# Designs tried in a protein design chat: VHH binders against F-box/kelch-repeat protein At1g67480. Part 6

Target 1, 376 residues: F-box/kelch-repeat protein At1g67480, of Arabidopsis thaliana (Mouse-ear cress) (q9cag8)
Amino acid sequence: MQAFALSGKKRIVNHGMCFSKGNLDLGSRLSENFMDDPLIPGLPDDVAKQCLALVPRARFPSMGSVCKKWRFVVQSKEFITVRRLAGMLEEWLYVLTMNAGGKDNRWEVMDCLGQKLSSLPPMPGPAKTGFKVVVVDGKLLVIAGCCMINGSLVASADVYQYDTCLNSWSRLADLEVARYDFACAEVNGHVYVVGGHGVDGESLSSAEVYDPETCTWTFIESLRRPRWGCFASAFNGKLYVMGGRSNFTIGNSKLLDVYNTQCGSWHGSKNGLTMVTAHVEVGKKLFCIDWKNHRKMSVFNAEDETWEVVALPLSGSSRAGFQFGKLSGKLLLFSSQEETGQCTLLYDPDASPGTQWKTSEIKLSGSCVCSVTITA
Below, E stands for the ipSAE of ESMFold2; O stands for the ipSAE of OpenDDE; V2 stands for 0.75 times the mean of E and O plus 0.25 times the DockQ between their complexes.

## First folded at step 1 (VHH)

Design h9 (framework vhh_8h63_2)
Fold by ESMFold2-Fast, scan of step 1:
Structure h9 (fold): chain B 376 residues (1-376), chain A 118 residues (1-118)
Amino acid sequence: as target 1 above (376 residues)
Amino acid sequence: ELQLVESGGGLVQAGGSLTVSCAASGFTFSTYAMGWSRQAPGKERELVAGINSGGSTYYADTVKGRFTISRDNAKNTLYLQMNSLKPEDTAMYYCTTDYFGEGHYSYWGQGTQVTVSG
């Protein structure tokens, strides 16, 4: 029984795992068992964890199958810290691909060299659009979105988590407000969701933060103006919200809404971008593809809040079909063109001018919907 | 595929009237907000009129009282009735929607030219 049960909003946390209070006192039982038994007989737990940290990531499911105690260790955020200190962290790329029929979505996994690994099990729940994906504490979250039920769009508050050690999905606490086409980013170990469309298709100004320690969503200060179709990026303890619309009659917004997580307040400027179709953060920079100018990347420097432009290789005339990934400090640009099929370009921001772009050997099985990088 | 096709533009004398129309296809027209934007040479594109799925309307101050936006959900058609036209109304007029297709924030048609003499 390794599922994170979802039953109401009350939760208990034990070793980074969330349990419903409507179940048995499972969290207390797990804490007791962990404290009573050594990880490896004859070794202190700190030494045992250091030994386990030396195992390659591909073997985590096998390691987790040895016993319950080892499973708890390998799925914990503390284990990521131990592996970081040991210099054993591995970066894997997870790409959600859509087949040519647009009906089947699957997660493809690639290692740091771009070598294909196994696909993930199917996501639970009904197929959704307008959802967001984010990584927190080495786990993949798929948040909210909408689906068609009996000819009507139904906004969801559901949150699902993928655990790479268990190779399984579980359900986390629901959002306080069901939403789709909202902005989402992780800031200092917390997940922020902002704006979007609500249950009746209304534009939302509300925002919520998820704390993995408490396994709860809490409202934060709302945006001054409702906003949907926007995106978010995180730099230096701040959440940057760009793009989208506050109202169709007002038009697309250049408003940059910045949330300071220390003081809990929003500040705005008109230094944002409209109509961004793809974005990715690398270091202190945000790379964006503009819907109107698909032959250029607009690059935001969060330290001085300035924009620069980087030329794309000749991409043809298509405005659609570009998505970003990142791997080993470099950008991947996934392209889906009808005549060429799937192709991938690699951008190295640290390369000499004029040599940043090259073709990547990575080939997706379908069109990229979104991607995340998980280091564990 | 989503398509917006504008028609009805032309040459009109100052003080005259003109109706432009937009035929929409490829989406559930009745559920989306629709609008008319215009762009004159050397100027930025301006949203002049909008109408939401519930029938509530918006007008830019430059056209308020002179232009009327309407929709026919049975025909999937959007209209802009332009009265008391002025030379400064000369522009390419674009039909637009808030439809999201693969990350696009809005969709525009090909446009229809309106020229006001005088």
Scores: ipSAE 0.000, ipTM 0.201, lowest interface PAE 11.7, mean pLDDT 78

Design s1 (framework vhh_surovatamig_d1)
Fold by ESMFold2-Fast, scan of step 1:
Structure s1 (fold): chain B 376 residues (1-376), chain A 121 residues (1-121)
Amino acid sequence: as target 1 above (376 residues)
Amino acid sequence: EVQLVESGGGLVQPGGSLRLSCAASGFTFSSYWMSWVRQAPGKGLEWVATIKQDGSEKDYVDSVKGRFTISRDNAKKSLYLQMNSLRAEDTAVYYCARDYGEEGWSYFDYRGQGTLVTVSS
């Protein structure tokens, strides 16, 4: 038990670091059995968990403060499963907004109806750019990026986790390679990071996968050619990497790098999309905004691997920077322009042709940097 | 008409250095990313290095990192490649290429006639 003893002696107030690197978030079954106190007096624990699952999500931080056992339940993957079976899952939209000058960055939270909830506590560490956000196991991860230190751009390997049930931040294991402007996506409960710029601003071909069960990053097969400014999307157990700059031949090539998580190998194709400024996945489709054709969205259908185009309801020569959100199976398009102020458009892919776009009542307190949807 | 004219190639011994130059005309040089690409005898074209419009960002193929430096002079409409610690495998025709794409695009629409670099004892 040397690893267990060392973990206990290295007590960290940050919840994500309170467990040994080999421990699961669910904790030790032996530890639960040892405590031998019922979760709710007079009820079997399974029934008690069903009762707790009926509590509105907004009460989870308060529920977790009742006792250590309730905190353990609220944090667990099992609790999300119990809430799903009870029909109590809630979808919340988390948007990182930036005020003029970038001096006041905040995470805003909204429910499934777009009603504003409480803001998140401040993110730990220095302000960064070129970072990526992803959701895995109901937790928000903010990965890597870069910052200016003494006039020099410094790449980071830091990984922070926000636990929506505890309303708190913790630090996870660092990336093996510090990087910014890289591709990132979740595939089957694992987080993949690919490419980007490294410590000396060099273009990276390395890729890593995070396993939440072991709390470790592991290298996977590298890209054949380095690329940065790329993005990733996940479909059918595969990771699709598009855009950015790559080591390539002269000519008309739309390089798409596809990683098969089952086989553990990369495959190249020329069916990629270039110059994407914003992207979001809804169902089996990837929606992209083209920098040169901001009046249209390019839509990738993962089912038949074809591209189609959807018109945007824009008038005049708009040069708005766009960011996506997703809520209740619909797309939110946040605009970031001084002339128009802040405007949110709603796209319903299930609506009849010609009625898919509407103006949303959702108003952000600043420019959208990024957004994620968390269901718990 | 867009023109790119490379110069500075020649015969050099292993471990030696060369500086390649590219003179651009017929377009707004400062508005484009620029790249160096090469073709070794009997091989396909290989991308070597890229530089952003303002020179703030640079990228290289792994085999030349730490040995080659790409730079540009927008006032002179010129692109450069400083090649140090040259190896036999660097023997190729080097082309200056205009990269039409930005922010995730990699789209070469013009290249020059090339300049031959031969690394041998």
Scores: ipSAE 0.000, ipTM 0.188, lowest interface PAE 12.8, mean pLDDT 78

Design s10 (framework vhh_surovatamig_d1; at its last look DockQ between E and O 0.08; V2 from the best seeds 0.00; counts 0 for: pae E 7.9 > 2, placed apart)
Fold by ESMFold2-Fast, scan of step 1:
Structure s10 (fold): chain B 376 residues (1-376), chain A 122 residues (1-122)
Amino acid sequence: as target 1 above (376 residues)
Amino acid sequence: EVQLVESGGGLVQPGGSLRLSCAASGFTFSSYGMSWVRQAPGKGLEWVATISYSGGSTDYVDSVKGRFTISRDNAKKSLYLQMNSLRAEDTAVYYCARDQFTEYSGYAFDIRGQGTLVTVSS
């Protein structure tokens, strides 16, 4: 755990980005100079941004190196909006892979066709497990987790951001409560973290929300009961928390905790799923694999709040490690088995019944830990 | 290499008792929650009991509450399941499992061993 996390160190917000406090006097003068100059001489800034939006995404790190004004433009959430209106958005898949030794984790990047592009620079900070990843405003956040110190799990509150446009890592404000094995999802541009295990290994009911505009974490209403090993998904301005363990039941419980972001309250039901090993949201559906039925997917339809089951076209006697990805509105299922090695299946929810599964040519260099899709 | 070796199963009459053991190696045993899961003939896996890394918290499937007791010895890297008042429906292969948490997938069980067969019949 980092002592800095507990200090409540302030962040500076500029063009929708959060910055660590540095030399305030120098930073203020640089910001004034930045605002005085046009992006492109002879053009209004809005027109200049439209011109910059036409550049392929792979060139953004180079554009950011031209000058500070261009750097701040390509980092901004406004630039994603300009690129969307120009029809220039590119969808890239980011996959965190682990080698057979379980000690070497790296991020691999693929384009919308599944072709390998690059690997991310190394993630800063100590190596952790039980962390969560989420995408907000086109940025990848890696939140919290734990590490082993002297035979004990030590919870972290650290938050790191990867800027896909600049190919660089930075540190954001720490969580108010260090946690691992918690639920995490983005709802309407805000990041929610719920439950998990705390610094003493205690089960947590507390929840926090991150606002990228203020660069702050704020507590929200706690869960009625502590919950860990759970996951979250977002639909229609609501946060759905399911899976994992409650202090009351495991295996026999289908607890679903739903947070309404508009009224700020939790509601519970038994329309959830237990012991989920992999999950992904595509459109208005949540696709889950639980450990009891790892040869089938349980699919939640958020529009009518019903569950259905989809068979997996997989066989074998060995336990398979499954993880999901999504790309171009389709589901990727990454599988790692001792007898068959790495393989990837593609599921198209819009294909005719019985033709939804196909083999994908995507082959990971190791087992998939997690994946995110980032559009910019 | 992570290894989990189950033992202590056998044939027992209804109402009898058995104590299962699991010997763990290849990982820091004291840092993981551990579970017992079982598979009855022709059926899927069923979670039975869980114990926290310190031994301070336990939980059980409803059908075994009051009859089974999960325990651990971190110094010996061993997990135990004391099974009392056994019933015919407890007949299954019992597996020792390491609690698995991946960064995105949530809670699951990592089963490595061949299990130990428990048969409850007259």
Scores: ipSAE 0.012, ipTM 0.343, lowest interface PAE 8.3, mean pLDDT 80
Fold by OpenDDE, look of step 2:
Structure s10 (fold): chain B 376 residues (1-376), chain A 122 residues (1-122)
Amino acid sequence: as target 1 above (376 residues)
Amino acid sequence: EVQLVESGGGLVQPGGSLRLSCAASGFTFSSYGMSWVRQAPGKGLEWVATISYSGGSTDYVDSVKGRFTISRDNAKKSLYLQMNSLRAEDTAVYYCARDQFTEYSGYAFDIRGQGTLVTVSS
């Protein structure tokens, strides 16, 4: 009578931190009544919006505190459009930094001159890895990832949004499928999530798209094969998915999966990169650091689907990993290693040959985990 | 020096069996997932099978499921591929490869051997 010890899988009861539903609805139930009030007394609302658009970006939180209608306007996509038309757009760099202990992550903000601004409020949720960050309509999204719980990786479906105009975090709708180490990019105002690892560590082929207008995630056509560790970029209204591990053809072909957002279908191309440690889009180019050679970056031109190689101005045997940033059409290279003394490199793709590389005065408080540039 | 050396390839008839071996050296074998990949004449490199570092998990390409078995002996620093019910389409050079788990990894192998030829012919 061999007593089969039923190993009771302790259901980790995710104590859902009941974030009180109260603060999430602040966006939806703006009572129809405040919209009837003039934005600025004595002015038509269109003119009032133009006036508000002339205010420096650093004052947006204060503007949002004036009244509900001002808050609504300042956080709106329309407001960015009005600022664009007024020539008042400001580009800011947001960098997630990690301290030497690896336990404290903080978002740093810099203006277009590289001057440090105030830090962001603490990001909600547990400390995660394998998440992705993306910008949509002037908002920063932190998407999914995983955390270590009792020695196991737990995939997340949580999505958090930072409103750069209001200086506040909110929770968005969860992904349909919890995942980490997936590809993510914004295309035409929509956020695409592709592949990754699922809750059991399985490779995913599923892809989702987020619509900010409906605040919903929906499945799109799945990848032809499961893929994890991939990255995504967007060019000309298309989603490019590169890299990652597949259980299929490894061949000499650098496979690229391209999603056409108009027809809703995937097609394959042979003009992809194999493996990178970092990537960033600047203009119509994709900059990548090769995982085998950290002394060069590969540059993809989406217009002609060609690749070029650019050597990094590194001296010595430094195996220093880099993370990318972008500011004012220039590429920033941040050291990913705790070596506190490394200068930020700046690459200007429009500079004359031989003059593309400069040292940036931008200094981070820690190692760069990721960065995004937000224009508002 | 990190090295992978494949062996066990040869000529076999359709329906036959073959066992491939891979000897690893120059790294902590037990810390890495390992894979078999193959390249048929005139074709690209194809993934065949993967085994976790501990041997507790395995995965296979669909075309070989039920026919091939990947295994490892960490004490001997060896990887194996038992191939049964071989078919003509299984003809290829088989490579042992060390898995690399990195973000952005296209080909999740950082090291592979020189390969061993398997020919399935009547």
Scores: ipSAE 0.018, ipTM 0.384, lowest interface PAE 7.0, mean pLDDT 84
Fold by ESMFold2, look of step 2:
Structure s10 (fold): chain B 376 residues (1-376), chain A 122 residues (1-122)
Amino acid sequence: as target 1 above (376 residues)
Amino acid sequence: EVQLVESGGGLVQPGGSLRLSCAASGFTFSSYGMSWVRQAPGKGLEWVATISYSGGSTDYVDSVKGRFTISRDNAKKSLYLQMNSLRAEDTAVYYCARDQFTEYSGYAFDIRGQGTLVTVSS
C-alpha cells in the first residue's frame, strides 16, 4: 500500500522545479531591471562575455555569486558556446563512489590529468539503486531508481540535476512512471528512459522523453515487449537499447531495440549483447563489459552495426568487475578486484597495437558506481 | 518486501545428490526469470543456472551441464535445483535470484535470501 501511494503521487505530479526553481528559470525571472545593467561597467556585453569565458572552470561558482546577471550568464548555453570558440573548454571526470561502509554515495571530480578537484554537494533525497545518470546541456541528471523504505523496495520517479557551472543540485519534473533498472540515454538534447521495473515490480514497456526546453516528460511509443536490466546508447539520432531481459528469453536477451527519434518508431534485431555490466561510448563505438566472458570487452560499431572483441590485459583469475570512465577519448577501467592487485587501467582505442593499454595513477576513495564526463 | 528463501543444502559426499528449493513471495513470481548463483568460500559470485518465467527455456554454466537441473513451479511460487554427481568444487553457498540486471552493481541478478550452504566432502 505505501509503495502504490508514493508511486501514484510522484507519477501524477508533472509540475517540476524546472518551471519555477531552475537556475536558468531563476535568472530569467531576475532579469527585469538587472539585465539592463552591463556585465562589466565600460564594456559591451559581448566583449564582457568573452572576458568571462577566459576564466578557468574551477572559478564558475564564484562567478555565479557576483550578481544575478553573472549567474544568469554562467548558467547559459550561450556561455558554453563562447568558451568553445575561445578554446577554453575544460573536460572533467565525475565519478560516483561508494565507500567501504556501503552507506555513502559521493561524487568525486577530477580534471583531464586525473588530479582530484573536489566533491559535489550531497545528492538530495535518500540513497538509491537502479537509477541512471546522463549529461544534457552541461548538467548531470540523476534519474529515478529505487530505495529501500521500511524493508521494501520503492520505485522512484524523482529527477535531480547538478549544474556544473554553479555547483548546485535542483529538482526537475518527475517521470510519468516510477522506474528502476531501465535504459537511459541522451539523443539530440533530449533524454530518453525506456523500460525497467515499476512500482509493483512490474516489467515495463513504456518509454518517456524529457525536453529540457519545456521541462516536461512525455510518453513515446512503447517497446513491443517489456524490457528491464537494460541500457541505452545513442548514435546518429537513434537510441539503441540492449541487454537485460525481454519476453520469452531465459533472462538475458540478444535483442537490439532501436528507436528512430525522427520517425518515432522502434525496430528490432538480434544483434545485441547479453550480460552487460558496464558500458561507455567513445566516438561512434560502444564498449561493453561482458559478465560471462571476463577477459574481454565487446565493442559495437554503430556505423556498420558490427561487434569486435578487445582482450583485457589481465593475468591469473581476474574477474570482469570493472566500471568505465572516459577522459580525452580514452577509457578508464576502474576495478575493485583486490585479489589481483589490479590498478586502474587506461585504454587508448586510437593508439598503435601493442601500445593501447597502460596503467593509470587515478585513485578513487571507494568503489566506482558510475561516471560521466562533462565539458564546460 | 520481496522474499526469496533458499533451503535444501547440507553436507554430502562426492558423487552424491541434493535438491535445493527456493520459496518466493512478495512479487508476481510467474513474471520473472529465475536463476541460481553460488559463492564458493573466498570467491566471488558465479552464475549457475537460469530458467525463463514460463519454464520453457533453461541454461547452465558449462561446469554443471548434465549434472544440475533447474526447474520451477509457478503455482507454488517455487524454484528448484536438482544437483547430481556433486564434486568438491560445487561447495558453495547457493542463492536463488530474480533475473534483474542493474548495470551499476556489477551483477545480473537480484539476491534477497541468506542462501543455503552446500558442502561436498568426505
Scores: ipSAE 0.013, ipTM 0.366, lowest interface PAE 7.9, mean pLDDT 80
ESMFold2 (binder alone), look of step 2: mean pLDDT 84; pTM 0.845

Design s11 (framework vhh_surovatamig_d1)
Fold by ESMFold2-Fast, scan of step 1:
Structure s11 (fold): chain B 376 residues (1-376), chain A 123 residues (1-123)
Amino acid sequence: as target 1 above (376 residues)
Amino acid sequence: EVQLVESGGGLVQPGGSLRLSCAASGFTFSNYWMSWVRQAPGKGLEWVATINQGGSETDYVDSVKGRFTISRDNAKKSLYLQMNSLRAEDTAVYYCAAGTYEDLYPSGGYDYRGQGTLVTVSS
């Protein structure tokens, strides 16, 4: 394992693009936009963008290789809006899998029908655990985590971005505080990280927010109680932090910490879950697998802040490993059991009672570590 | 310093019983969730049972549910595992650990863990 170093002393934002100068000199060439230069000769830029929006998403890397102006267009937040208006948005599922017996992790991509498309290029940097993944502005972020270096556990502050339109990885600004096993979610175009373990393995109360427009992490109000092993979900401009524990406090596992992004303050309640092993947000609901009852899902309704339980259509007594995916407003449950091996179940929350669960044809090549859905 | 000392292991025949004990020192025992974790020969660590700070909440891996009982005595700073109807598959080194199921599987380890006590189930 080689230490991965990235330093940048100048950062600029150009129409939603974020990059570091210095070690990434090529980035300075992408920062300029000559408005007078047409995207397509003979067409106004608005019409040209509409024409480019009709191209299937799988062609975007090729389209981005034509010239720097097209590259800028296809990776922009504005282009997602143009494609939405054209009815051309495509929802793809990205699954990070670990090989059975191997220790390499790979990102695999599937379309909205579950057909395998490609694997991502390898993620830069050392292999880590306790990292978090999130999608913001159509881009996949892999944040922080830890690795074992020379017999010591080392917390990371590294942030990597995968641009699905360019099929390439880049390095973003590091976190202000290195952390692992923390909570992470996107709220209104900003990425929040909360708690976790720090450099000395201490429980953290600090929290930070990433603004893609400024390409900077900024501290927000800290939690009143440090917590690690927690997770986050976002509803109606608020960040909900649940689960986890602290080496310094007791009775913290049912605490629900809610951050209001408008007033910038934390509010607490005791309406949270203990010991969640997998979670996913669909619509205004948060679906959780509780480690105590791996044959049921606990479902949080953000509209009235109530919990309900949904039975899993699984039999047997063997403990199952679970991870969630999300596709077309439905849940995918990736499971691994001694009896059945790997299988995928589909849950439609809008289906009639008794018909919500179906078997999915999606079969992963390895154990699911995590997944994200990217629409572009 | 933090210390966890397990005892009570030994050789037992299938269907027999053993009671494991763990004596804790160097930290505020009553503030921690506690677990029993085991490692069978040639295998990785497996979580067995967890108990909350007050002893009101317990959980077990499916293979021992109904056979094993985890308990604690905060005044004595001690953790216990009563093992009944023992099977050959229960043969392992048993460790006392500060933490829960989540500490083993998502994080890959425990902050505090003892030296272990060997349980051998054979005829």
Scores: ipSAE 0.000, ipTM 0.183, lowest interface PAE 13.4, mean pLDDT 79

Design s12 (framework vhh_surovatamig_d1)
Fold by ESMFold2-Fast, scan of step 1:
Structure s12 (fold): chain B 376 residues (1-376), chain A 121 residues (1-121)
Amino acid sequence: as target 1 above (376 residues)
Amino acid sequence: EVQLVESGGGLVQPGGSLRLSCAASGFTFSYYAMSWVRQAPGKGLEWVATISGSGDSTDYVDSVKGRFTISRDNAKKSLYLQMNSLRAEDTAVYYCAREPLGYTTSPWEYRGQGTLVTVSS
């Protein structure tokens, strides 16, 4: 890190902003100009930010179009803190859906009541699979995957960010290693990617961490064993990696690899789960649906590393499959089926036994590929 | 349209061997990991083995490890399962299945019609 960039007014302007190498000089000049002018004439910047924080989230793209200073403010992590203190935070659900033909994937946005707000602009680059999505600092990241380029399947290192304040996609620094079918999770404001398949289809043990402040990927200690098709969750400053396959784990892999972000080391056990169709973290627990059997959820408690089983509702279960979402601290279960009729169930882990499941008002336009919740 | 056609099933004595084949069409075969899954009478689908698109990585269910070998020929768009030391509990309809490219809404959505393997004395 550059020490002078971490202390002073430049922290606000540069925090959460990433520029390509060719744009760094321009960005630096813009930062200096921003610091010379007040955000709103006649008001201290802190008071001005409090005033801007009272504007509904749906107006952020319009606010960002007023001037460079307002754009930088609404994009900043600090603005989320100001909005939290003002009681103005809004929780929106972002769902990537595919149509009945499986050919058209679109991001759709809903508020906390399930009302459709908008759809995102199309994701940049060629259509990809095996990618991962994650939220960090109020931004949606779509990471890597594999794509068809000139008729060939190619592992990608591309990273794209959706900024809800600009309603636009931008490109972040590429991964050091192109990968697909890897594990991904956010831990304490940093994004971790682990394992997967590389450019030659090989099973990867390498892992990388993204720092939004420096806009760089850095290698961390590799996994003990290479694996692909694995998934990750984050608890108490630790990254939990489960499932997947490799040439080393002939048969079912129950390896659990835990990375301690404070000391930078991996610990392994056999107390993991094999491949899953869907997973979601709610509170201190990880909810998983088995790859082969969608009748039960396997629930991991990270505090004691124990597993329990939660029954799924028997009626209304789609044969086609399920995906998870999270909203207001509760689990959403999206049912995908051959016909357009979507069903969404809500699971409240804190509700009385026998009353945890209820029908949600949320209705998807198609089958859920993945979802994220962004609070800003 | 994705098409998967299995063959090679039949009646075999315990301890015997069979080689299953699957002919794939309608997609770029080498881009997809492929699996063999089976269904015994009155039971659900059970995963047996998977092979990566390149053929470099393989995985097996513990009960068949050391007895079954999954392989593929990308030039011929064919998937194989060599089954040795067969047991009565291996009796099932065996399906060739395409794995998804990363995310999955339904495991093994694309399967063939199956080939029956009966292990009987």
Scores: ipSAE 0.000, ipTM 0.312, lowest interface PAE 10.7, mean pLDDT 79

